# Designs tried in a protein design chat: VHH binders against c4kar8. Part 60

Target 1, 263 residues: c4kar8
Amino acid sequence: MAELSTPSPASPAPLDGGRGDELEKFTLRGARQILQLLQDLITHRGLITAHTGGGHSFMTAVLKVDEERGRVVLDPSPDPQANRRALAAPRLTCVTQLDGIRIQFPLVGLGEGQDKGRPALFAPLPAEMLRLQRREFYRLQVPLAHELSCLLKAEDLARKPVEVSARVIDIGAGGVAVVVPTGAAEFVIGGTLPACRLALPDGEPIELDLEVRNLNRQTQRNGTEQLRVGLRFAALPRAADTRIQRYIFKTERALNAKARGGL

## First folded at step 23 (VHH)

Design ge1
Fold by OpenDDE, fold request of step 24:
Formats: sequence, C-alpha cells, structure tokens
Structure ge1 (fold): chain B 263 residues (1-263), chain A 125 residues (1-125)
Amino acid sequence: as target 1 above (263 residues)
Amino acid sequence: EVQLVESGGGLVQPGGSLRLSCAASGFTFSDHDMAWYRQAPGKGRELVAGIDSGGHTRYADSVKGRFTISRDNAKNTLYLQMNSLRPEDTAVYYCAAQRSWEGVTYYGPSEYDYWGQGTLVTVSS
C-alpha cells in the first residue's frame, strides 16, 4: 500500500529561489514605482493575503503610505492571535492581485500603530515588489466536497450555442481550471466565453467573462476522457474578485488547519 | 532647540499614586503624537501609554485601568497619572514625541523623533 504522499500545498516559493533572472524582470525596486503600486492598492482597496510563516496567514489591506517616514500602514487582522504572529514574524509575505496581475512583496519589521485611534499595523516600505503579469497565479486545488462549478457558455462543433456545467478543479485570482466531458463544446485558445457563471459555496453565482488559455486532454483512471480547460478571468468585477479571494483564503486556511491535525 | 523635560518621578509605596509631567519646547506640541515609555533595569524600553494629536489614547495591558495619559496643548505639557502603583512599575519613564501624520501613530522606540532624559519612578515598600 504505497502511501501516496499528498504533495504538501506549495507554500508560495520564497522569492529567493534560483529562478532569479526571470523574476528580476518583474521585480520593482524603484522607490517611486513601489510607492505608486502601493497607492494603487489603496485606491483599488485590494485585499492582501499576508503570510506570517508556518502556514499562517491573514487578510489585510494597505490603508496608507507614508512616503516621508517610509512606512506602509496595514489593516490588522480581527484575530488578535494572527496579529501577534505577524508581529513576531521576521518577515511578512504579502500577496495580492491588481487588475489581474499578481503582486507579491515582503515586509520586514512589522510594528503596531494606530490610525485615528484604531489599531493598525505598519512596516517599512518594501524594498522590492514582484509584479507578475504572467498567469502563474497560485492556484488553489478545489476540494471535491466544495463542488465548485462553472456554467460555460460555449459553442459545439456545429457552432451552436451550448451551456456546459464544468467542475472547477483549481481556482486562483486570475482564473479557474475546469473539467468538461470530451466533446461537450468546442474551445479555442484565446477565445472568450461571455457571461459565464461561477458558482461558489458562499452565495449566488458570479457572472463573468472567461478567456480560454489552455486545453489539456486527460484520461481518468476509469478510462473516461475529459478535457481540462484553463480559463482566465477576462473582466472580473471588484465584488467578484473579493468573493473569490475570500473563498481562496477561507479554503486555504481550512486545508492548512486540517493538515495540522486541528480539525 | 527641542526639549522634553520629564518631572514628577520619585519614591512611592505600593498602591500609591504619582503624576508625571513632560514639558515640551522647541517644536509644535499640538502637531505631535506623544507617548510615555519606561525602561526597567536590565529590560528594554517599552510603551506605557500614547496619545495622538487627536486625543486618541493607547495603553500597555500592564497599566490599563491604572494609568491615564493626557495632554495640555496650551501648556505644551504631557501628563501621566499613575494610580495603584506596583513594584513592577519601577522604571525610568521617558516622554517621547513624533510628528503627527494623517492620524497615524507609529508605536515603537525607533518611531519617535524626540525623547526626554527620563524620570525615575521607584515603587517600594
């Protein structure tokens, strides 16, 4: 009975890994660029996942940027324990998305502050910010029990409009991967599927446009052939982005808790 | 010249009270967030209480309900009323100031622009 080592959920690879040259192209180190990007995060009210290490994270946002003092102000977690972990962490890894671009940046030297009497966190401005335009968004493997689905509006081989209910197998800030029966619809890489509906467990389906990015035929253990379709969110409303991010965060937290034997 | 001058320290019995004052000069007091820090022998400097330019306060958990920070902008003076003093409150108490920025106060010794020389508070039977 070969113990199938469930691949440990890949902690976001520390920025320090050997893919140094390619990542440098996407790394902002200019003070002005960093400030601008942080301001953009404020303007867009981007939710940030802050990783404190040890598989712990919390949701935050950039509240303010103090250029003069060189400080970024963050919204604290509603969980006091998360804040304690954050303050004790030697490094905070912040991950967010803006306009479909993954942004990652480290914060070092986290401190406690107040914003108009409300608790806040702050840190020195990041020395670097990674802006990944490419699709390598962290993808959460969707637990089968969640039964995420996406109603795809596509065309069949005869170019007749068809609706295909697809199971979502992974989800990230930039898109989803789904599986469909072979022959259910014709998909063209680069094609847009308009007015699709993503069903999350926490409410009404999200209407969104999807772009086909990749197609992979997969044969299941039972011999059934399926088509894996990688889909990018072509236009994601802010409210939808927030819901997706919340779902990802909640699910990751639950999975991590389970992995630690806490559930 | 910027100056912060602490006063009001001394020897007090457990359960006693003291009122510390910090006289500020050389800067616009009303435009600064103020704090009291303390340093016990062999320990690091720790926040006791802070008050921003808007009057919002913060206290260390160890002093909550016992200490009260206040400011008089007309007198350029920061106060710390200390009640129910305990031996563990024995320390040098420092007044600190940082320039206010958009209602944000940064706590931590390195975040303050100006420091006083400190006043010794000894709580002993």
Scores: ipSAE 0.867, ipTM 0.952, lowest interface PAE 0.4, mean pLDDT 89
Fold by ESMFold2, fold request of step 24:
Structure ge1 (fold): chain B 263 residues (1-263), chain A 125 residues (1-125)
Amino acid sequence: as target 1 above (263 residues)
Amino acid sequence: EVQLVESGGGLVQPGGSLRLSCAASGFTFSDHDMAWYRQAPGKGRELVAGIDSGGHTRYADSVKGRFTISRDNAKNTLYLQMNSLRPEDTAVYYCAAQRSWEGVTYYGPSEYDYWGQGTLVTVSS
């Protein structure tokens, strides 16, 4: 019966394109669905982060949707440089949330206009819009004190089986990100790691199959090189999913309770 | 049949003035946002000035303070007063019309529904 507290709002960032196939079932492609969702953003005055690439973004909103001409009208940035970057960008990736639902859509062919004498931006209607519940996109940053680990069944350079204990740095409904020492194993994007074991703090390890989605080399503060491996859960059984969601929920609640008690 | 007919172009010395007119017929002029575009040799069409159905104006930075767009809805005519002309203003000038919608004007040549044939303005010594 304890009151649930949400974590601090995170800046909306585009979802990694490496999960595009997984996200297809949440993608709206019907013209009427797209128009209705854009209209909902107008009605609720949804604030949108428009990403122009290179780490740049600006805040905007959908002002109007012109169904007949097939255009969305956007609020420009007060910063002229942001508007110039937006107009020069090959696409904008727009990200927002509406009542806990994450919405993401691309805009291409951005142009300048005006709305009753005030500067405006516009673009053709997007061909698709992503619509996700919080559960479907949220990633818990795993507290260091939990020392969450995942035993990976991978291969070395000679294609021989090796087992690697990897620290889990974040976890969500669709997968985990882990770190391993450089050279501990060879990982191939798209490769499957069967029968891995995810160790939660309480309870027995979860056995699951993982798919390598991304690899990033990173340097720790002490100069040590490590590999960050993004892993997707393959065909996650409901029991395993329930345990992962319970861990995420309990950990969020505990962190929020400490924040309230410490304030 | 929709027609936009430009007039007033010609050869003028730098620093001179011209007044362009665009006579419109075949549509309800007062329901359209009007614009002047120009096309210099080797370049695409670019906005010079626009005036929406509510009278709001917009000018390209290169012509602000020198050009004035206006419209006379009773005469179905769009005007462009061009003062302090420069060689860089040399271009074919086009009248364009876009049906007004909710006070929004979409700039860009592909967004306009009707175009005139153009009138040549040459600024040269």
Scores: ipSAE 0.726, ipTM 0.889, lowest interface PAE 0.7, mean pLDDT 87
Fold by ESMFold2, look of step 23:
Structure ge1 (fold): chain B 263 residues (1-263), chain A 125 residues (1-125)
Amino acid sequence: as target 1 above (263 residues)
Amino acid sequence: EVQLVESGGGLVQPGGSLRLSCAASGFTFSDHDMAWYRQAPGKGRELVAGIDSGGHTRYADSVKGRFTISRDNAKNTLYLQMNSLRPEDTAVYYCAAQRSWEGVTYYGPSEYDYWGQGTLVTVSS
């Protein structure tokens, strides 16, 4: 007697669509590039997590690409409920890795097909595919002991210049998140903070321009209110980018070594 | 000029049988995956049965065991043998053709290149 199989938990999760403008430069839209990448997935037998929404997903693979009709053919789930969810979903978000490179693409308009007598799913070719190296989506959670800070050159409520020393809580290739006491300065989403100073542990502060992307108010355990400010690097000189990436790499390696090496 | 011409429809009692035929011309029949679709009043067009160029068949659950699809490539003709007919089988039946590719058939009315005009099947006491 065959037993009903259940899908594995979703992993990896789709990237947040709220960063769509930042991800645009990594988005493949050329038909030839898309076909080649799909063919690479077939050749390397890449396993794909297909997200149907509502926290549901299933494992699949690209079986064939029909260039002439513009169709991709997918392996169905052994779970009939997963297939029904996929066929009903307005969008299927496919996520996979190929040799450490993250690949993500949408499929819309799923239909049922057959491949030499076996059930199959199909969809039109995606209009876009994301192809990301790890550095393009990774954010390091900064250890508190590093006391990483960013001096913000901002304005108070009266539009008077103020300098605010903000603790950096995470850092990636495209920006930082910092915390400040509420009321320390006026921040406006879309506003630019010129000539800020990012202090990395091992060198002179980096002067850079920052753009405010998000604001979130939080209350600390001691009752103090703080503001989480998401900041994008507006102009990042190559040398500054190199220093930031080196910091991320060294910190990550050190954290991993500490987890392994305590005796 | 591509043509698909259905025949064999009509009025039949519940439990009866009909055999539908679809004569094809204007394209290479053996290079196409063939299907019967039906449309009842007020409903969308639904797959009844398909047969690919390699002879693999697929049936809607509602007709499995009662209907048999077949093809004769020498006569360029698609058939549907309909046995144990029920009132819910009442519909206009359409012949459809899709160019074969690598053993794959795409089911869905928009995936078919050629359609017949349809033949009416009425199952009534």
Scores: ipSAE 0.714, ipTM 0.888, lowest interface PAE 0.8, mean pLDDT 87
Fold by ESMFold2, fold request of step 24:
Structure ge1 (fold): chain B 263 residues (1-263), chain A 125 residues (1-125)
Amino acid sequence: as target 1 above (263 residues)
Amino acid sequence: EVQLVESGGGLVQPGGSLRLSCAASGFTFSDHDMAWYRQAPGKGRELVAGIDSGGHTRYADSVKGRFTISRDNAKNTLYLQMNSLRPEDTAVYYCAAQRSWEGVTYYGPSEYDYWGQGTLVTVSS
């Protein structure tokens, strides 16, 4: 028996479709905008990771854009199996980056073609493309030493007010993820937690309203159960946004300096 | 009126040869990528061979080495030389045209702008 191929090394993962409302404001839908962005990928020879589903992906590039027929032309994989998976897939999710800007777009209806005698793939132009600055999709994993916390004003099982000091495990421009002991409070997806306080290392805590986006129960190695709560910033004042971005930037610089040689 | 008219089909024994022609009119032949498709009973149309306006060719694996596609732009004619014919080559053969764009050919029946009426090839003893 021939050995099964191992999955490709880590590839850029598509952004979660469950964040659709949050991502809508970064979605390009104009035909001119889409054509220009695809042309930019051609001009810069942008490498694209094309996800075919089932954990499979291959690297490609946009070779040409045919405005009159409404087609985008792609470089095929040297691996024939990857091309067969792509042609069979109901959707090809393309992910790439241009100058720190993340770009993601779907292609449907993939077909085979040629470009001056060389094999090529093609598809109808995408109806939309996501274009995100790094700050709009990045989530910093908060170092334990920072002990970032968020005071949540929630309710217990009996609907009585309770304050829970939750450890922040990641933070980005749009929200935080925290952990709390199971049973510390009752959380409802879509529910709002008003007047919570996020404690950053420098300055006064930030007062903000949070919306519960997701809940995941976790069991620690020692058997202790905790709840991971994904929280969206409901309305983030500009000053608070700036402080959060500064924290993320400074923390990344500190972590990078440590990785360079323990400086 | 755009027309693609195939000719040269017929009954032939296995191992025999046929030459198909497709006469084109009503469009600029040299601006189009040309192809032969075939359709066997109960099956969809499949690419047999293509030739773009620059002369680059592509063949289905099942016909490689046996069939040769060619074009004569002065005569507005597409050809398919079929040698070493087999019973599985039995089909209606269609001529198809797609407007050329920057050397790109899009394969797939829905990508072709013009089609002929077809010519029947039967390979049987």
Scores: ipSAE 0.718, ipTM 0.887, lowest interface PAE 0.7, mean pLDDT 87

Design ge1
Fold by OpenDDE, look of step 23:
Structure ge1 (fold): chain B 263 residues (1-263), chain A 125 residues (1-125)
Amino acid sequence: as target 1 above (263 residues)
Amino acid sequence: EVQLVESGGGLVQPGGSLRLSCAASGFTFSDHDMAWYRQAPGKGRELVAGIDSGGHTRYADSVKGRFTISRDNAKNTLYLQMNSLRPEDTAVYYCAAQRSWEGVTYYGPSEYDYWGQGTLVTVSS
């Protein structure tokens, strides 16, 4: 009778310290600040994209904030399946924008409620809320003629390590967007993919840690479904940063030259 | 002292009916959302039915159309009419209360402020 040691839920890897400091500047942890921001979302009727994992999301809104009980009340999806996924998810990643500022916060412990007899969702108040001023990091659209690839070290639905070769769609100083086949791996927003390899044309692949920041399912014109994954460089060595910047600059210059009729 | 006292449980044959009552005291009953939960042997506590202070009701899918939750604020009493009882309805039934807040009811067991001791309902041939 082999005691199947239920693997202890891997503690979310501490947000790596260096770029963590910049993120910390934009992270609200104060109860009052969090409450105020949630109230602002209510006031402005801010639409929230709630990500449940696996590239699934639904639109919601904060309906009410119960400060006394420490609960946030959300508008459920009109899709019962989306609500079921949300309730089953260990974490809901909420993304919204207020006044041009991207806001992201996790909700854990989602439950079912009612608001005046209407179905509602609720969760404990988020412990933190990220308020990112859009540094419009210029993102270079990677030309099809100059394909970049990124080897992602991820996990499948069974938490088995998998390597996924992903095509890079866009690249900037802060990260990359990649496309992967649907079901190739399980991606969790806020999760870290360690020791990934970004292949640049100018030499050996760059080993780097990537943080999942966005998941979008895209249906191609041919009907093929793909998952677009927005990835942030979690830890980027200076040498790697220089190479990435050089690539971006060189590629932009080439594109501009071509656009001017020079090639 | 806050008290919720369930009554009306017992042995009933499949297809039979029971009416549970929960007498509330020690708090303002009209200002609380009420619910019935049940716990079968070896299972977790699950929502059976809820009724908020405004009279809005919610039912578990398993009991929908068979059970009716109601409240009498004048008597500080919550009721559960159970019809067409099935063996799978066998459980200890608990009355629960939470303070109403802006028409929002939270249907998690941990969200209730007060609980009764429960009454046993056994459905057996």
Scores: ipSAE 0.859, ipTM 0.945, lowest interface PAE 0.4, mean pLDDT 90
Fold by OpenDDE, fold request of step 24:
Order: structure tokens, then C-alpha cells, then sequence
Structure ge1 (fold): chain B 263 residues (1-263), chain A 125 residues (1-125)
């Protein structure tokens, strides 16, 4: 009976103190911003990993935010020992993800409470919340109306060169996801597609090399099967990177404005 | 003026019973979560029992099954029935109040808005 040593959850690497200036850009300290982000965590029922130190953690969620008293209410662990550790810890490090963005915040001064007679934990509101949008992992969902496309230079099953016009469904600083008809080309994970052309709305297509990173077959609601291809930018010229970033920023801003009722 | 006035403390033998009362005035009693805390000589103030505005209760493990917290909103009075008293129950007992918020009760001395002056309970043979 080989005890499968459950890999000890890797302690979040200490945010290396030297990147302090870069982290400041992603650190929220405004009371309203913090409250809003906590409220968003409530709304989305985001699971939070609370680290108590010593390699110990438990799963929690924000239940309520008391702005007047300056308290955040958390769901306790079903494990009484975890709760004891949490209460004894001088600091909790809370880690979660919302919309693909890593959120990290400290809680200090954890106490025991009740929510309608149910056990709860509470703490003072965090003084700061770190919102790490890893540019590398952020993917903008491309609005259908933008009709972004990528001309893929690939091979068919017979290794004959084929060009496939693929719809771009998401884009980030590191690559794109596209959808192609099943059987349009043969894709190999780790394979390079040279001299592809990414069409952005703002000008001429960008020529770039793409690396296939993942393949996922998807069945549409209409029963049609499509292949989702995750592609990494293998070599992106600086000018192209700037254009892609500009597009992402502009689109994100527009989407956020629309979500706020401004457009 | 907000006042919490504890009464019912005294000397009792081990195994005996006492009933503490806390008379509240100067605030809306029904809109507050109430608690009993105690402080023994040389020790910190510790939760004994709490009761929220909805009637949900909490007890310290040391007093579970022996103590009962209750409230009478019509009389603005909090009670603590203490049975099977032990020498380790010797302390000054304090009544505390915090404003109720969305059914959440915060336990801890710093979380309460109002405190009484306390009543001494001595359990001795």
C-alpha cells in the first residue's frame, strides 16, 4: 500500500521583495476598491485558499462585508483544527482567482463569530489587495462583432500545405485561441506554424510565427464539431506586440464601459 | 445614557447555582447582540456565552451544559443561569452589547460597543 504522498501544496513563493515597485502597480489600497473587490468575490462565490503558515491552508469564502465596522466575514473550515490554526496565526494569506486574475490579500486579527447562528470567522478589512493580472495568462475574449481572424499556414493529413482562416476567440500578450473546422488541417502540439497572419481591426495583418500549445475538440450547439487551437506567439516583433496590447486595452476598456452602462 | 448593570453575583459553594441579570438602558436592547464575559484574577477577559438578536446562542466549552444564556426583550434584561458551579468559575462577570448587523455576531472583547461594570462570582467551599 504505497502511501501516495499528496504533494505538499507548494507554499506560494514569497513575492521576492525586489519586485516591490512593480507590485505596487497592482496593489489596491483604496477602501472603495477593496470593498468592491470583496463584494465581487461574494457575488462570484469565489473560493479562497487561506494560508495559515507552516504549509497549512484551508478553503474559505467571503460571506459578508461589514463596511461600517470594517469587517470581512469568512466561511470557516469544516476542519476544527484548521480553524484553530487560522485563529492562532498572526496573519492569513488569502489567495483566489477572479476572471483569470490572481488576487492575494492578507488578513490580520482573525476572530470567531456567528452568521445567523452558524460558525463564522471574521477579520478587519485588508489594508491592501494585490490583483496580479499576469499579462502572460490574461486572455481577452474577443467580441464576435470584431471578427478577428488568423490565417494559419498548416499542413493537411497528407502533409500538403494548406491555409486555414481561423476565427480568433481569445487573445492575450502571449498568444491566441482560434477555432477551425474539424479536418481543415493537421495540428501537432509543439509544432510551429510559420508566417501566419493575424488580422486586427486597426490595420494590416500581423505576420507572425505560432506554436501549437493545445488542442480541444468542441461540439457546437448545432452539433457541428470544431477544433479549438491554442497558439503561442513564437516570435513577436515589438511593433506587433504593441499593436496587440493596444487592441486588448482598447477592447477591454470598451467592454468595461458597456458593462457600466456607459455605451 | 447607555447603561448595563449586572446583578446576582455572590458567594456560592461548589455545585451551587446562581442567576445573573443584566439590566440594559439607553439603547434599543432588541437590536443588539448580547454576551456574558468573565475575568478571573490574573487572566484575560473570556467569552462565557453569547445570544444574538435572533436568539442564537454560543457557549464557551468550559460552561456548556451548565450555563444558560437568555434574554427578555420586554424587560431589556439579559440573564445567565449558572448551574453546577466550580471553583474555576470564580470571576467578575461582565455583560456586553454590540449592535446587530445582518445576523452576524462578532465575538471578542473589542467587538462590543457597551460593557457593564461587572458582578463578582465566588465559588468556594
Amino acid sequence: as target 1 above (263 residues)
Amino acid sequence: EVQLVESGGGLVQPGGSLRLSCAASGFTFSDHDMAWYRQAPGKGRELVAGIDSGGHTRYADSVKGRFTISRDNAKNTLYLQMNSLRPEDTAVYYCAAQRSWEGVTYYGPSEYDYWGQGTLVTVSS
Scores: ipSAE 0.871, ipTM 0.951, lowest interface PAE 0.4, mean pLDDT 90

